VH-VL binders against o97563. Designs and how they scored, part 3

Target 1, 195 residues: o97563
Amino acid sequence: CSCAPAHPQQHVCHSALAIRAKISSEKVVPASTDPADPQKMIRYEIKQIKMFKGFEKVNDIQYIYTPFDSSLCGVKLEANSQKRYLLTGQILSDGKVFVHLCNYIEPWENLSFLQRESLNHHYHLNCGCQITTCYAVPCTISAPNECLWTDWLLERKLYGYQAQHYVCMKHVDGSCSWYQGRLPLRKEFVDIIQP
Short names: E, the ipSAE of ESMFold2; O, the ipSAE of OpenDDE; V2, 0.75 times the mean of E and O plus 0.25 times the DockQ between their complexes.

## First folded at step 4 (VH-VL; framework fv_tixagevimab)

Design a13 (at its last look DockQ between E and O 0.46; V2 from the best seeds 0.00; counts 0 for: pae E 3.5 > 2)
Fold by ESMFold2-Fast, scan of step 4:
Structure a13 (fold): chain C 195 residues (1-195), chain A 117 residues (1-117), chain B 109 residues (1-109)
Amino acid sequence: as target 1 above (195 residues)
Amino acid sequence: QMQLVQSGPEVKKPGTSVKVSCKASGFTFTSSAVQWVRQARGQRLEWIGWIVVDSGNTNYAQKFQERVTITRDMSTSTAYMELSSLRSEDTAVYYCARYDEGSFDYWGQGTMVTVSS
Amino acid sequence: EIVLTQSPGTLSLSPGERATLSCRASQSVSSSYLAWYQQKPGQAPRLLIYGASSRATGIPDRFSGSGSGTDFTLTISRLEPEDFAVYYCQQYGSSPPYTFGQGTKVEIK
């Protein structure tokens, strides 16, 4: 299984739902109602704590589904524990909530201050902004609504300081820029990308 | 037992500095922010500044900007507020409070700082 | 800087009566970042309401908050003896400073 890099904001913007939940139990289930289909999925029973996105589609989520095999991007979650997860995912045509390894799935305790704030107040309002990953210099904005994501360039990490401590926010004039959630900007990020 | 525990009372002379601590007990505040607020006798609550614990980013009220420094030590889950160039008008109870999920839900017990000759 | 103005300054009531406290902001505040606190003499403030209308853990249902934009209200439906205290609103939705109102004292008639 391989996943295209995506910023937490992109995951929230491109997912049908985002929730915080605990995992109560797990069960292996058939992937379809066809008795001849040998494919399996894991069904996790969850206790939903909070919904950040998905109110238009679902009300109360009891189960989430993921592929059984890791080669099919199946995700393994810790059941019958106090661990809280941020889960993003899709709603399938039959109404099932589907999550896999390429979704944004993170123990809640690992999320930064700004990520927690942004789930509640920023990400969904700023989905009109484009986040573009920088792999090399020069790296320049191609549109006013673009924020350049430099974690790979500067830290060689999928989720570095910028992903943890910035949100790409839309201004009144329709342009976008990085924002630290009511904090002063860090000057080092501005200076690095100027060719 | 989840609580914020502040250091004990201080008596300082004008022109000196004071450093107050605020320690998380029964939890860690790595993904939290901590605000510092003061209240002089019979007066309103006055915001001093805050720190986002994981980034170390601070912001201060203009009135205090040149005299206050807020820091943290993540290994001990402790936040600090240092106020310099003390004057008698700085006599107050100083409070820390933890930000989590949209609210300042836990407050320290307060530290009385008295500035007098 | 957003200025919060609380009214009335003092509210004299008897147990069992309804208390209505106002907090007015000099410019619009996101309701997500408005809180109400209770403070008794010699004690730290106690969180009552956050997000303009959400009760904090352990707060009795006689306390309720409402409002949006520039006008916010704290209501105590039936005053109990332990409710006589000073009440403060705080906003933390704009860029700092995160300001407090001057307080409303609810005192026994």
Scores: ipSAE 0.669, ipTM 0.832, lowest interface PAE 1.3, mean pLDDT 88
Fold by ESMFold2, look of step 5:
Structure a13 (fold): chain C 195 residues (1-195), chain A 117 residues (1-117), chain B 109 residues (1-109)
Amino acid sequence: as target 1 above (195 residues)
Amino acid sequence: QMQLVQSGPEVKKPGTSVKVSCKASGFTFTSSAVQWVRQARGQRLEWIGWIVVDSGNTNYAQKFQERVTITRDMSTSTAYMELSSLRSEDTAVYYCARYDEGSFDYWGQGTMVTVSS
Amino acid sequence: EIVLTQSPGTLSLSPGERATLSCRASQSVSSSYLAWYQQKPGQAPRLLIYGASSRATGIPDRFSGSGSGTDFTLTISRLEPEDFAVYYCQQYGSSPPYTFGQGTKVEIK
């Protein structure tokens, strides 16, 4: 299984839901009612701790589903544990909540201070911004609402310092730039509408 | 048992410095921020500054910018506030408080700093 | 910087009465970043309300918070003897500094 790179903010913006949860149990279930379909899923029973996005579709999620086979991007989660996860995913047409390896799924303990704050207040409010991955120089913005994601260029990894400590924030004039949280804000950041 | 434990009382002469410690136990220190607040006798609470623990980034109130340094040691789960060029007006109780999930939910017991000749 | 003005300065009431405390900001404050604290003599502040209206863990339901923008209210629906203390508001939803109000003392009439 291979995944197209996406910034944590993009994952939250593109996902139908984002939650913090523990995994209670797991069960292997058929993927469909068709007896000729050999595909299997893992159904994880979860204890939802907090929902950050998805309120307009669901309120209390009891089960999430992932492919059984890792070659189909199934994800392994630690069941019957105190381990907390950030889970992002989609809601299928039959109402099932689906997650897979290419979603943004992290142990809660791995998230930085700014990522935790941004899940509550920033990511979902700034989905009008574009985040563009820089693979090589030159790397320059091509639109005013664009932030350049430089972790790959500078650190040769997907989720580096920039992804963990900056948010791409939209200003009143429609432009976007990187914001570092509760440090003294630059002038343009103080004009941003916050809930 | 989740708590913040501050260092003991200090008596200092004007012109010297004081460094107050704030040790966290029972909760994740690295994912939090810590504010420092003081209260002189009979006066309001006054915000000094804070530190975001994982990045080490700080913000200070303008009044304290040139005299305060807030630091942390992640290996001991301890935040520090150092105030230099002490004057009698700095006599106060100094508090630390942990920020997590939208609130300052845990406060240290306070450290009395007395500045006198 | 945002200045918080609390009123009244002192509120003299009897046990069982309703207390209403006001906090007014010089500029709009995000309602998600306004806190109320109780402080008794010789003690650290205790968090009562965060995000303008959310009760902190272990705080009785007689404490409630409301308001948005520049006007915020703490209500104690039925005063208990242990509720006689000083109350502070703090804003933390703008750029630093994260300022406090001057306090409202709730005392026995």
Scores: ipSAE 0.368, ipTM 0.752, lowest interface PAE 3.5, mean pLDDT 87
Fold by OpenDDE, look of step 5:
Structure a13 (fold): chain C 195 residues (1-195), chain A 117 residues (1-117), chain B 109 residues (1-109)
Amino acid sequence: as target 1 above (195 residues)
Amino acid sequence: QMQLVQSGPEVKKPGTSVKVSCKASGFTFTSSAVQWVRQARGQRLEWIGWIVVDSGNTNYAQKFQERVTITRDMSTSTAYMELSSLRSEDTAVYYCARYDEGSFDYWGQGTMVTVSS
Amino acid sequence: EIVLTQSPGTLSLSPGERATLSCRASQSVSSSYLAWYQQKPGQAPRLLIYGASSRATGIPDRFSGSGSGTDFTLTISRLEPEDFAVYYCQQYGSSPPYTFGQGTKVEIK
C-alpha cells in the first residue's frame, strides 16, 4: 500500500465524511456477494460520537468497512476499547462507509488543539484551497489559491508543524494562505517563506 | 474525574510577584487551552489571558500585557499564571479554566491572592 | 474590545417562575463562542451553556440559551431553589480579551 502524503485539511476535504468514533467490535466479512470473489473485508461496528463532515450523505454510522489485507491498505483499529478515533472515509455505491490506510485516521488524543478546532470550524470551509506538498526545492505555487506544505521538506515528517498548527484559509479575493494565529479563534495569516 | 487543581492562597507585598499553578488531570492536557480569570470580592469576572498548550501561544488582556506571563508545563500537565508588580487592586480570587471543543467547561477551585502592605 | 452588557442587573423571582436573562454585545459575536456561567457564593463559575445554545454536560433541561449577532438570552424555564445565583456571559469568538458581562443576580423574591 502506497499513499500520497496529504495535509489533514486535504484529507478532510477529499473525504465524504469525517467522524469521531469508538470501535465496538470487528468481524471479517466477504467483500462481495460473489462466491467467486475471495476478497475479504473487516467490518467494524462503531459508536459515533460526533460528525464533522458528511451530514448530508450519512448519519448515525453503525459500521465501517476496510480491506482485510494490509496490502490493500486495510486499517487495523482497536476494538472493544475506549479509544476514540478521528475517521475519514468514503461512501461506496452500496452505501457502505469505507476507510483505508490512505485516509486520515488518528487517535483523537493525538490531534493538536488547532486540528480539533479546525475540524469544527476551518477545514470544511476552506476546501477551495489547494494544499501542495513540497517534496523538493524549488517548490512554488502555481495558483493564488495554493498553500505550500513543507513538513516533509523541512522536518522529514509526514505530519509536522504545518500539519499540526496551520490551516490553509481562503481569502475574499480567492487567494489562500496559511493561518497560524496566537488564538485559534482569531484569523492571523502568516507569510511562509517559499522553499 | 476531569479537574483542575490550583495552588493555595497567597499573601504578597506590593511590588512583588505571584505565580499561581493549575494542575490538570483526567483529560489530555496537551490538546487543550487554559484561560485565567480573576474576580475581586463582590466584583465581576475579569479575563486575564489564555494559553494554547501544545503551541504555547498566549494572548493577554491589554490591562495585564506588561505584568502577566502565562506558561505551561506539558510534562506535569500544569498551567501557570505569574503576575508581577503587584498592587492592592490585584487582590482577588484567580481561576483557571480549560478550553475544549468550543467551551471552557472545567474550572479550578480558585486561588485567593491578597496584596497588602 | 467587545463589551458584553447583561440585563437586568438583578432579577427577583420566586421558585417556579421563568427567568429571562439578556446579554448584549457591542459588536457581533459568533454564536459558536458565546457561553453562560452560573456562580454561587464562594464557588467557581460553572458552565451552563456554550455555543449560545448548547447545554453543558449535566446541566438540567430547564436551562436554555438562544440568540445570535449581538443579542443573546439565557432562559430558566422554572426556577429551582438552587438556581438563585449570579449568571455571567462570556464571548471568545473575536479578538481578545474574551470579555465577560457584568453579571445578573437572580435572587429570591
Scores: ipSAE 0.887, ipTM 0.935, lowest interface PAE 0.5, mean pLDDT 94
ESMFold2 (binder alone), look of step 5: mean pLDDT 91; pTM 0.934

Design a14 (at its last look DockQ between E and O 0.41; V2 from the best seeds 0.00; counts 0 for: pae E 6.9 > 2)
Fold by OpenDDE, look of step 5:
Structure a14 (fold): chain C 195 residues (1-195), chain A 117 residues (1-117), chain B 109 residues (1-109)
Amino acid sequence: as target 1 above (195 residues)
Amino acid sequence: QMQLVQSGPEVKKPGTSVKVSCKASGFTFTSSAVQWVRQARGQRLEWIGWIVVGEGNTNYAQKFQERVTITRDMSTSTAYMELSSLRSEDTAVYYCARYDEGSFDYWGQGTMVTVSS
Amino acid sequence: EIVLTQSPGTLSLSPGERATLSCRASQSVSSSYLAWYQQKPGQAPRLLIYGASSRATGIPDRFSGSGSGTDFTLTISRLEPEDFAVYYCQQYGSSPPYTFGQGTKVEIK
């Protein structure tokens, strides 16, 4: 399983839903009703605590599904635990909520102040912005509504300072820029130096 | 479960400093912010300042800009408010409150600070 | 700074009556960051409403918040004996300071 790195904001924007939940139990189930299909899924029973995105599509989620095999990007969550997760995922054609390793899934306790704030007030409102991952130099914007994500380039890790403390926010003129999260209750835009 | 416990009452002379502590428990301190508010007897709530715990960034009301310092110790989950050059007008109950997900939902019990000659 | 003005200063009512408290801002405030608190004598403030209209955990249904822009309202549909207290609004949707209103005292008639 390989995933394209993405900023948490992009994960939220590209997901059908985002929720905070506990995992109650897990069960291995067939991937389909076809007896000829040997694929299996893990069905997690969850206790939804809060929904940040997906209100218009689904409510009161009881089960989420993930591939059984890690090779298919299956996710292992801790069942029967008080651990809370941020879960992002998709809704399948049959109505099932589906999550995999390439979704943004994180223990709630690991989320930064701004991330928590942004789940409620920022990410979903700024999906008109494109966050582009910089893998190498040069890295330049191709459109005014684009923010360059440089955590990998500068810090050599997937989720660095920008992932934890920055939001790409859209201006009135349609352009986008990074908002620094040290004062989340006040907009402070930061000019990011082009790599 | 979730609570903020503040340090005990203080009696100070004018011109001295006081440092009030606010110990957090029951939640992820590093992912929160803490504001400090004071209230003189029979008076309105007055905002002093706040700190974003994870980053340590602070902002103060202009009235206190030169006399107040808000800090935090993440290892002990404790926020601090230090007020210097104390005056009689600083006599008040001082409160800390946690910010999370758009609200100041948990408050400390308050710390009475008395400034008298 | 944004000045919050609450009205009335004192509201004298009987148990069972409806209480309507106003909080007016000198400038527009984001509804997401307007809160109401209840404070009883000798106690710390207690959060009632956040985001202008969301009830905090454990707050009875009789408390409700509404409003946007510069005008916000806290409503207590039917006053209970324990609801007689001082109520404050606070804004934190703009640049600091995150100011409070001067408070409204709800007292028993």
Scores: ipSAE 0.835, ipTM 0.914, lowest interface PAE 0.6, mean pLDDT 93
Fold by ESMFold2, look of step 5:
Structure a14 (fold): chain C 195 residues (1-195), chain A 117 residues (1-117), chain B 109 residues (1-109)
Amino acid sequence: as target 1 above (195 residues)
Amino acid sequence: QMQLVQSGPEVKKPGTSVKVSCKASGFTFTSSAVQWVRQARGQRLEWIGWIVVGEGNTNYAQKFQERVTITRDMSTSTAYMELSSLRSEDTAVYYCARYDEGSFDYWGQGTMVTVSS
Amino acid sequence: EIVLTQSPGTLSLSPGERATLSCRASQSVSSSYLAWYQQKPGQAPRLLIYGASSRATGIPDRFSGSGSGTDFTLTISRLEPEDFAVYYCQQYGSSPPYTFGQGTKVEIK
């Protein structure tokens, strides 16, 4: 299972839903009604605590599905536990909520202040912005609605400070820029992002 | 139970400093933010500043920028506000309130700070 | 910085009447980050409404909030005796400081 890296904002924008939930139980089920199909899925029963995105398709989600096999990007979640998760995923054509390893899935307690804020107010409202990974200098935007994602450049990891603490925000004129909201920008990121 | 408990009343002389504590219990302190607000008798609420607890970042109102320091201690789940160079007009009740998920939902009981010679 | 102006300064009404309190911002409040608080003498503020229109936990449904941009309203559909207090709005938009209005006192007529 190989995943293309994406900023948390991109994950939320590309997902049909984003929720906070606990996992109450799990069950291994067939992937299809075709008896010749050997593929299996895990069905997780969840208790939805809050929905951040997806209100137009569902109100309260009871089950989510993931591939049983980790080579097919199945994800293991701790069932029968008080652990709370941020879950992002898609709704399949048959109405099942589908999640996999390449979605943005985190224990809720691991999320930063800005990530929690942005789930409520920012990520899904700014999907008109483009986030472009900057691996090496020079880094130049190619459009006004573009933010440069510099975690690799500055920290040698893709999910660094900017992934945890920045939103690419769309302005009225159609341009986008990094917004840390209620936090001051770090000097080193400002020098590269907005010279 | 979720609550914020502030330190007791203070009587201070002009020119000194005061440090008010705000101890959290019953919620995850590290993913919260805490604002500090004061209210002189019969007056409106006045925002002093806040701290994003996990990251430690602070912002202060311009009026207090040179005199206030907001800190926290993660091991005791306690936020602090220190106001220096006290003046008589700093006499007020000082409140802390925690921010989580779009609101300031829990407020401390208030700490009366009296600045008098 | 965003200045909040509340109106009226004092609202004199009888129990059972509908109260309408206004809060106007000097600039647009981004993402509707506006809260309403109730404060009684000697007490800390009590959160009523956040995000302009969402009721806080334990707040009766006679309290409702509305508005966006620069104009916000708190409505108490049917005043109870315990609702006579001072009400403040606070904006906590994109940039600090997170300022408060001057208050509206709701008192028995």
Scores: ipSAE 0.109, ipTM 0.683, lowest interface PAE 6.9, mean pLDDT 86
Fold by ESMFold2-Fast, scan of step 4:
Structure a14 (fold): chain C 195 residues (1-195), chain A 117 residues (1-117), chain B 109 residues (1-109)
Amino acid sequence: as target 1 above (195 residues)
Amino acid sequence: QMQLVQSGPEVKKPGTSVKVSCKASGFTFTSSAVQWVRQARGQRLEWIGWIVVGEGNTNYAQKFQERVTITRDMSTSTAYMELSSLRSEDTAVYYCARYDEGSFDYWGQGTMVTVSS
Amino acid sequence: EIVLTQSPGTLSLSPGERATLSCRASQSVSSSYLAWYQQKPGQAPRLLIYGASSRATGIPDRFSGSGSGTDFTLTISRLEPEDFAVYYCQQYGSSPPYTFGQGTKVEIK
């Protein structure tokens, strides 16, 4: 399976929902009611702990669905454990909550201080900002609401220091820039990401 | 169960230093921040400083800037507050509290520090 | 430095009555970073409300918070015997120091 790179903020902004949940059980189910369709899905029964996005569309989520095969970007989640997950996903036309490998899915314990802050206070409020991935130099802002994402350039990682410790925040004048939350601003790093 | 456990009471002479510990139990410590607060008998809560555990970055109240050092040991999930050049007015209960998702949700039980000759 | 002023200093009420506690900031505070705590003698503070209006886990419905800017309120709709305690507000915006109010004592009339 192949996923287009997206910053955690983009995942939250582009997903129908974002939740924290534990996985209670799993069950293999048919992908559709058509008996000729051989496609399978995994249905995870979840214990929803908190919702960060999706209040307008769903209330209590009992099940989430993912493709059975990894070639179809199916995700494997650890059931019947104390492990908490951040899950982002879509709501299908039949009301099923659908998640796959290209969504923002992380063990909660792997999330940084700022990412936890941003899920509660920053990401969804700043969806008017544009995050652009930099793969090569030169990489320059093309609009005032743009933040340049440089984890690939600087660390050769999809989710490096910048993704873990910065959020692209919109100012009163409509422009956007990287914000480090409660952490002291690192001037050298700011100079690199905003040349 | 999740809790913060602080070290036991200390009696110190003026001019010495004290180091209070705050150990996290039952949760992942590395994505938290920890604040230190003190309260003298019958007085209000007074903020000392905090540390963002993963990064190690600290901020201190101006009153304590020259005398306080906040550190952490990630291998033992423990935060420390060391206060030097102790004076009688430093006699207080010292609390640590964990920050996660917009709140200081877990507090230590408090450590009584008495400064007397 | 933001100064938080709580009022009244002491509130004398009977069980079953409504308590309304005020916390006023010397300059504007993001509501995301204002919290209320309950403290009983010999105990650590207990989180009641965070983000000005969000009730902490395990806190009864009778506790509610409101306010924005410089004026914040904690309301206890019907006092229970266990609610008689000292209450503190705290602000913890992006710029430390993170300061506390001086406290409001809610005592039995």
Scores: ipSAE 0.464, ipTM 0.753, lowest interface PAE 2.4, mean pLDDT 88
ESMFold2 (binder alone), look of step 5: mean pLDDT 91; pTM 0.933

Design a15
Fold by ESMFold2-Fast, scan of step 4:
Structure a15 (fold): chain C 195 residues (1-195), chain A 117 residues (1-117), chain B 109 residues (1-109)
Amino acid sequence: as target 1 above (195 residues)
Amino acid sequence: QMQLVQSGPEVKKPGTSVKVSCKASGFTFTSSAVQWVRQARGQRLEWIGWIYVGSGNTNYAQKFQERVTITRDMSTSTAYMELSSLRSEDTAVYYCARYDEGSFDYWGQGTMVTVSS
Amino acid sequence: EIVLTQSPGTLSLSPGERATLSCRASQSVSSSYLAWYQQKPGQAPRLLIYGASSRATGIPDRFSGSGSGTDFTLTISRLEPEDFAVYYCQQYGSSPPYTFGQGTKVEIK
């Protein structure tokens, strides 16, 4: 399994769903209603903590589905633990919530303050911005609404400093540029954010 | 809390029929299948047939095809198995079990059917 | 009709020992539709393993399933007193009839 690089903002913008959840249990299930189909999926029972995107299509999500095989980009999540995940995914035609390894899936503890804030306030409002990955120099904007993503070029990381600490934000004139949020210095504000 | 509840024991004369029920308690049938199996004292589990609850489509083991009818009532979330032309060899405990996403995960408690003269 | 043959018929073991139970099919069976059940006297069967290798909810991790095609195995890594029971395999592929093996009795030595 291989994934095209995508910024967290692109994942939220291109997904039907974004939630924070704990995984209660797992079950291996058939991939389709055809009993002759040998393909399997994993069904995770979740405890949904918060929904960031998907309110128009779903309310309470009880299950998410992922391919069984890693070669088909199946994702492995820790069941029956205190670990909280940010999960992005799609809603299939039959109503199932589908996630795979190429979606944005992160332990909640790994998200920066700005990423947590952006899930609530910034990502979905700025989906009109275009984020373009830079692989080599020269790398220049081709449109005013474009932000150049340089984590791969400069840090050789999928999610480097820019992905963790910047949002591609649209301005009043329709142009976009990188915005870096300010982390509060006072303990009271840090405690509100939760780890 | 979620369980399948079967009807009580039956004692029948040879040549008669018996109808056993299997009711979902704490959940409803929607897109499930229900299988029926029996087990005579000290013997193996023997598959009788199943019904896909949504469509009402059934499949029966060849041995029972001429004598068994499996039905369901969606409004009461109940499946039924009726076995006709009873013989002493039909004396067994009859079980229903629910199919959900790859497994028969809930089983009824069993119904003892005794066929004697 | 697919015939499932379980072996051995009886396993006489002590608590703490490993139990290995075999289920062989007369024709290839999809792993997705091979299950193992535990049955104690007077009780309904209890689902242990489905899809050849997936543990059912609430089943201890000492129970594991493996296999594909025609050969399937249930392993109990260390027998507890409550594990002495009869075990059945079942296949329920796309073409009925669904069939059960004849059972393996795991008893105290």
Scores: ipSAE 0.000, ipTM 0.432, lowest interface PAE 20.0, mean pLDDT 83

Design a16
Fold by ESMFold2-Fast, scan of step 4:
Structure a16 (fold): chain C 195 residues (1-195), chain A 117 residues (1-117), chain B 109 residues (1-109)
Amino acid sequence: as target 1 above (195 residues)
Amino acid sequence: QMQLVQSGPEVKKPGTSVKVSCKASGFTFTSSAVQWVRQARGQRLEWIGWIVIGSGNTNYAQKFQERVTITRDMSTSTAYMELSSLRSEDTAVYYCARYDEGSFDYWGQGTMVTVSS
Amino acid sequence: EIVLTQSPGTLSLSPGERATLSCRASQSVSSSYLAWYQQKPGQAPRLLIYGASSRATGIPDRFSGSGSGTDFTLTISRLEPEDFAVYYCQQYGSSPPYTFGQGTKVEIK
């Protein structure tokens, strides 16, 4: 199994669903209605705590599905524990929620304050921004709505400090830049009085 | 309270046809397939064929290929099995069963078909 | 066509004993599509195990399945009075026809 790199913001923007949930149980089921298909899936019964994205398509999610085999990017989740997960995924044509290793799946406790805040307030509003991964220098913006993601370049890891502590935010003029959630060092006053 | 409800018992003369129905109660067939199985008194379960509800694609056991037709009506969530050129050896209980997520988890109550003169 | 052969044909045991039922396929069967059913006289088959080892909803944990390839086993760890019945295996993982074994009758000794 291999995954194209994607920032947490991209995962939320490109997924049909983002939820916080606990896993109640698991069950092995086949991947399709065709009995000749030997592929299996795991169906997890969940206890949904909060939905961040997906309200338009689903109201109450009882199950999520993932491939059985790790070679097919199946994800293994801990059932019958107090562990909470952030789960992102797709909604299939038959209404099933599908999740795999290339989605953003993270123990809730591993998420930074900004990531938790961004799930509620920032990620979904800034999906018009383009996040581009930098693997080498030079790395320069090619469009004004682009944020350069440098975790691989600077830390040699997929999710480094930038992924955990920055959001690519769209400005009023349509451009985008990284936002860390801190107040400006000095507030600029623009005294444009409309008489 | 999900269940498959089959049509009532049939008594048929040799050479005629029988059509048995299998209706979903409490759910719809949308993402399902239905297999048909028979069992003569004191004998083993014998697979007849199946239908994928969404596509209408069917597969039949070689033994029944020339005589069986399985169909479905999605608007009424009902599957049908029609067996023609009936012989006394066709006397059996006929079952339908729903395929969902890797198993045939719900079975109809069975329909007794008796072929006699 | 894949032939499933169950053994023994009849298993005579007392309540409290362990029952071990075998299902052997004439050629390799995907474990994803091997199931076990319980049938009592006058009743439809009841799904016990699917995917060779997964228990169906509501089935007590004394029932377990195992095996792969051509050899599959259903185990009832400690027989209860209601477990005396006929048990069938079914394969449906290759090209049709999907076939059943001839059944194993578990009866009171």
Scores: ipSAE 0.000, ipTM 0.445, lowest interface PAE 17.4, mean pLDDT 83

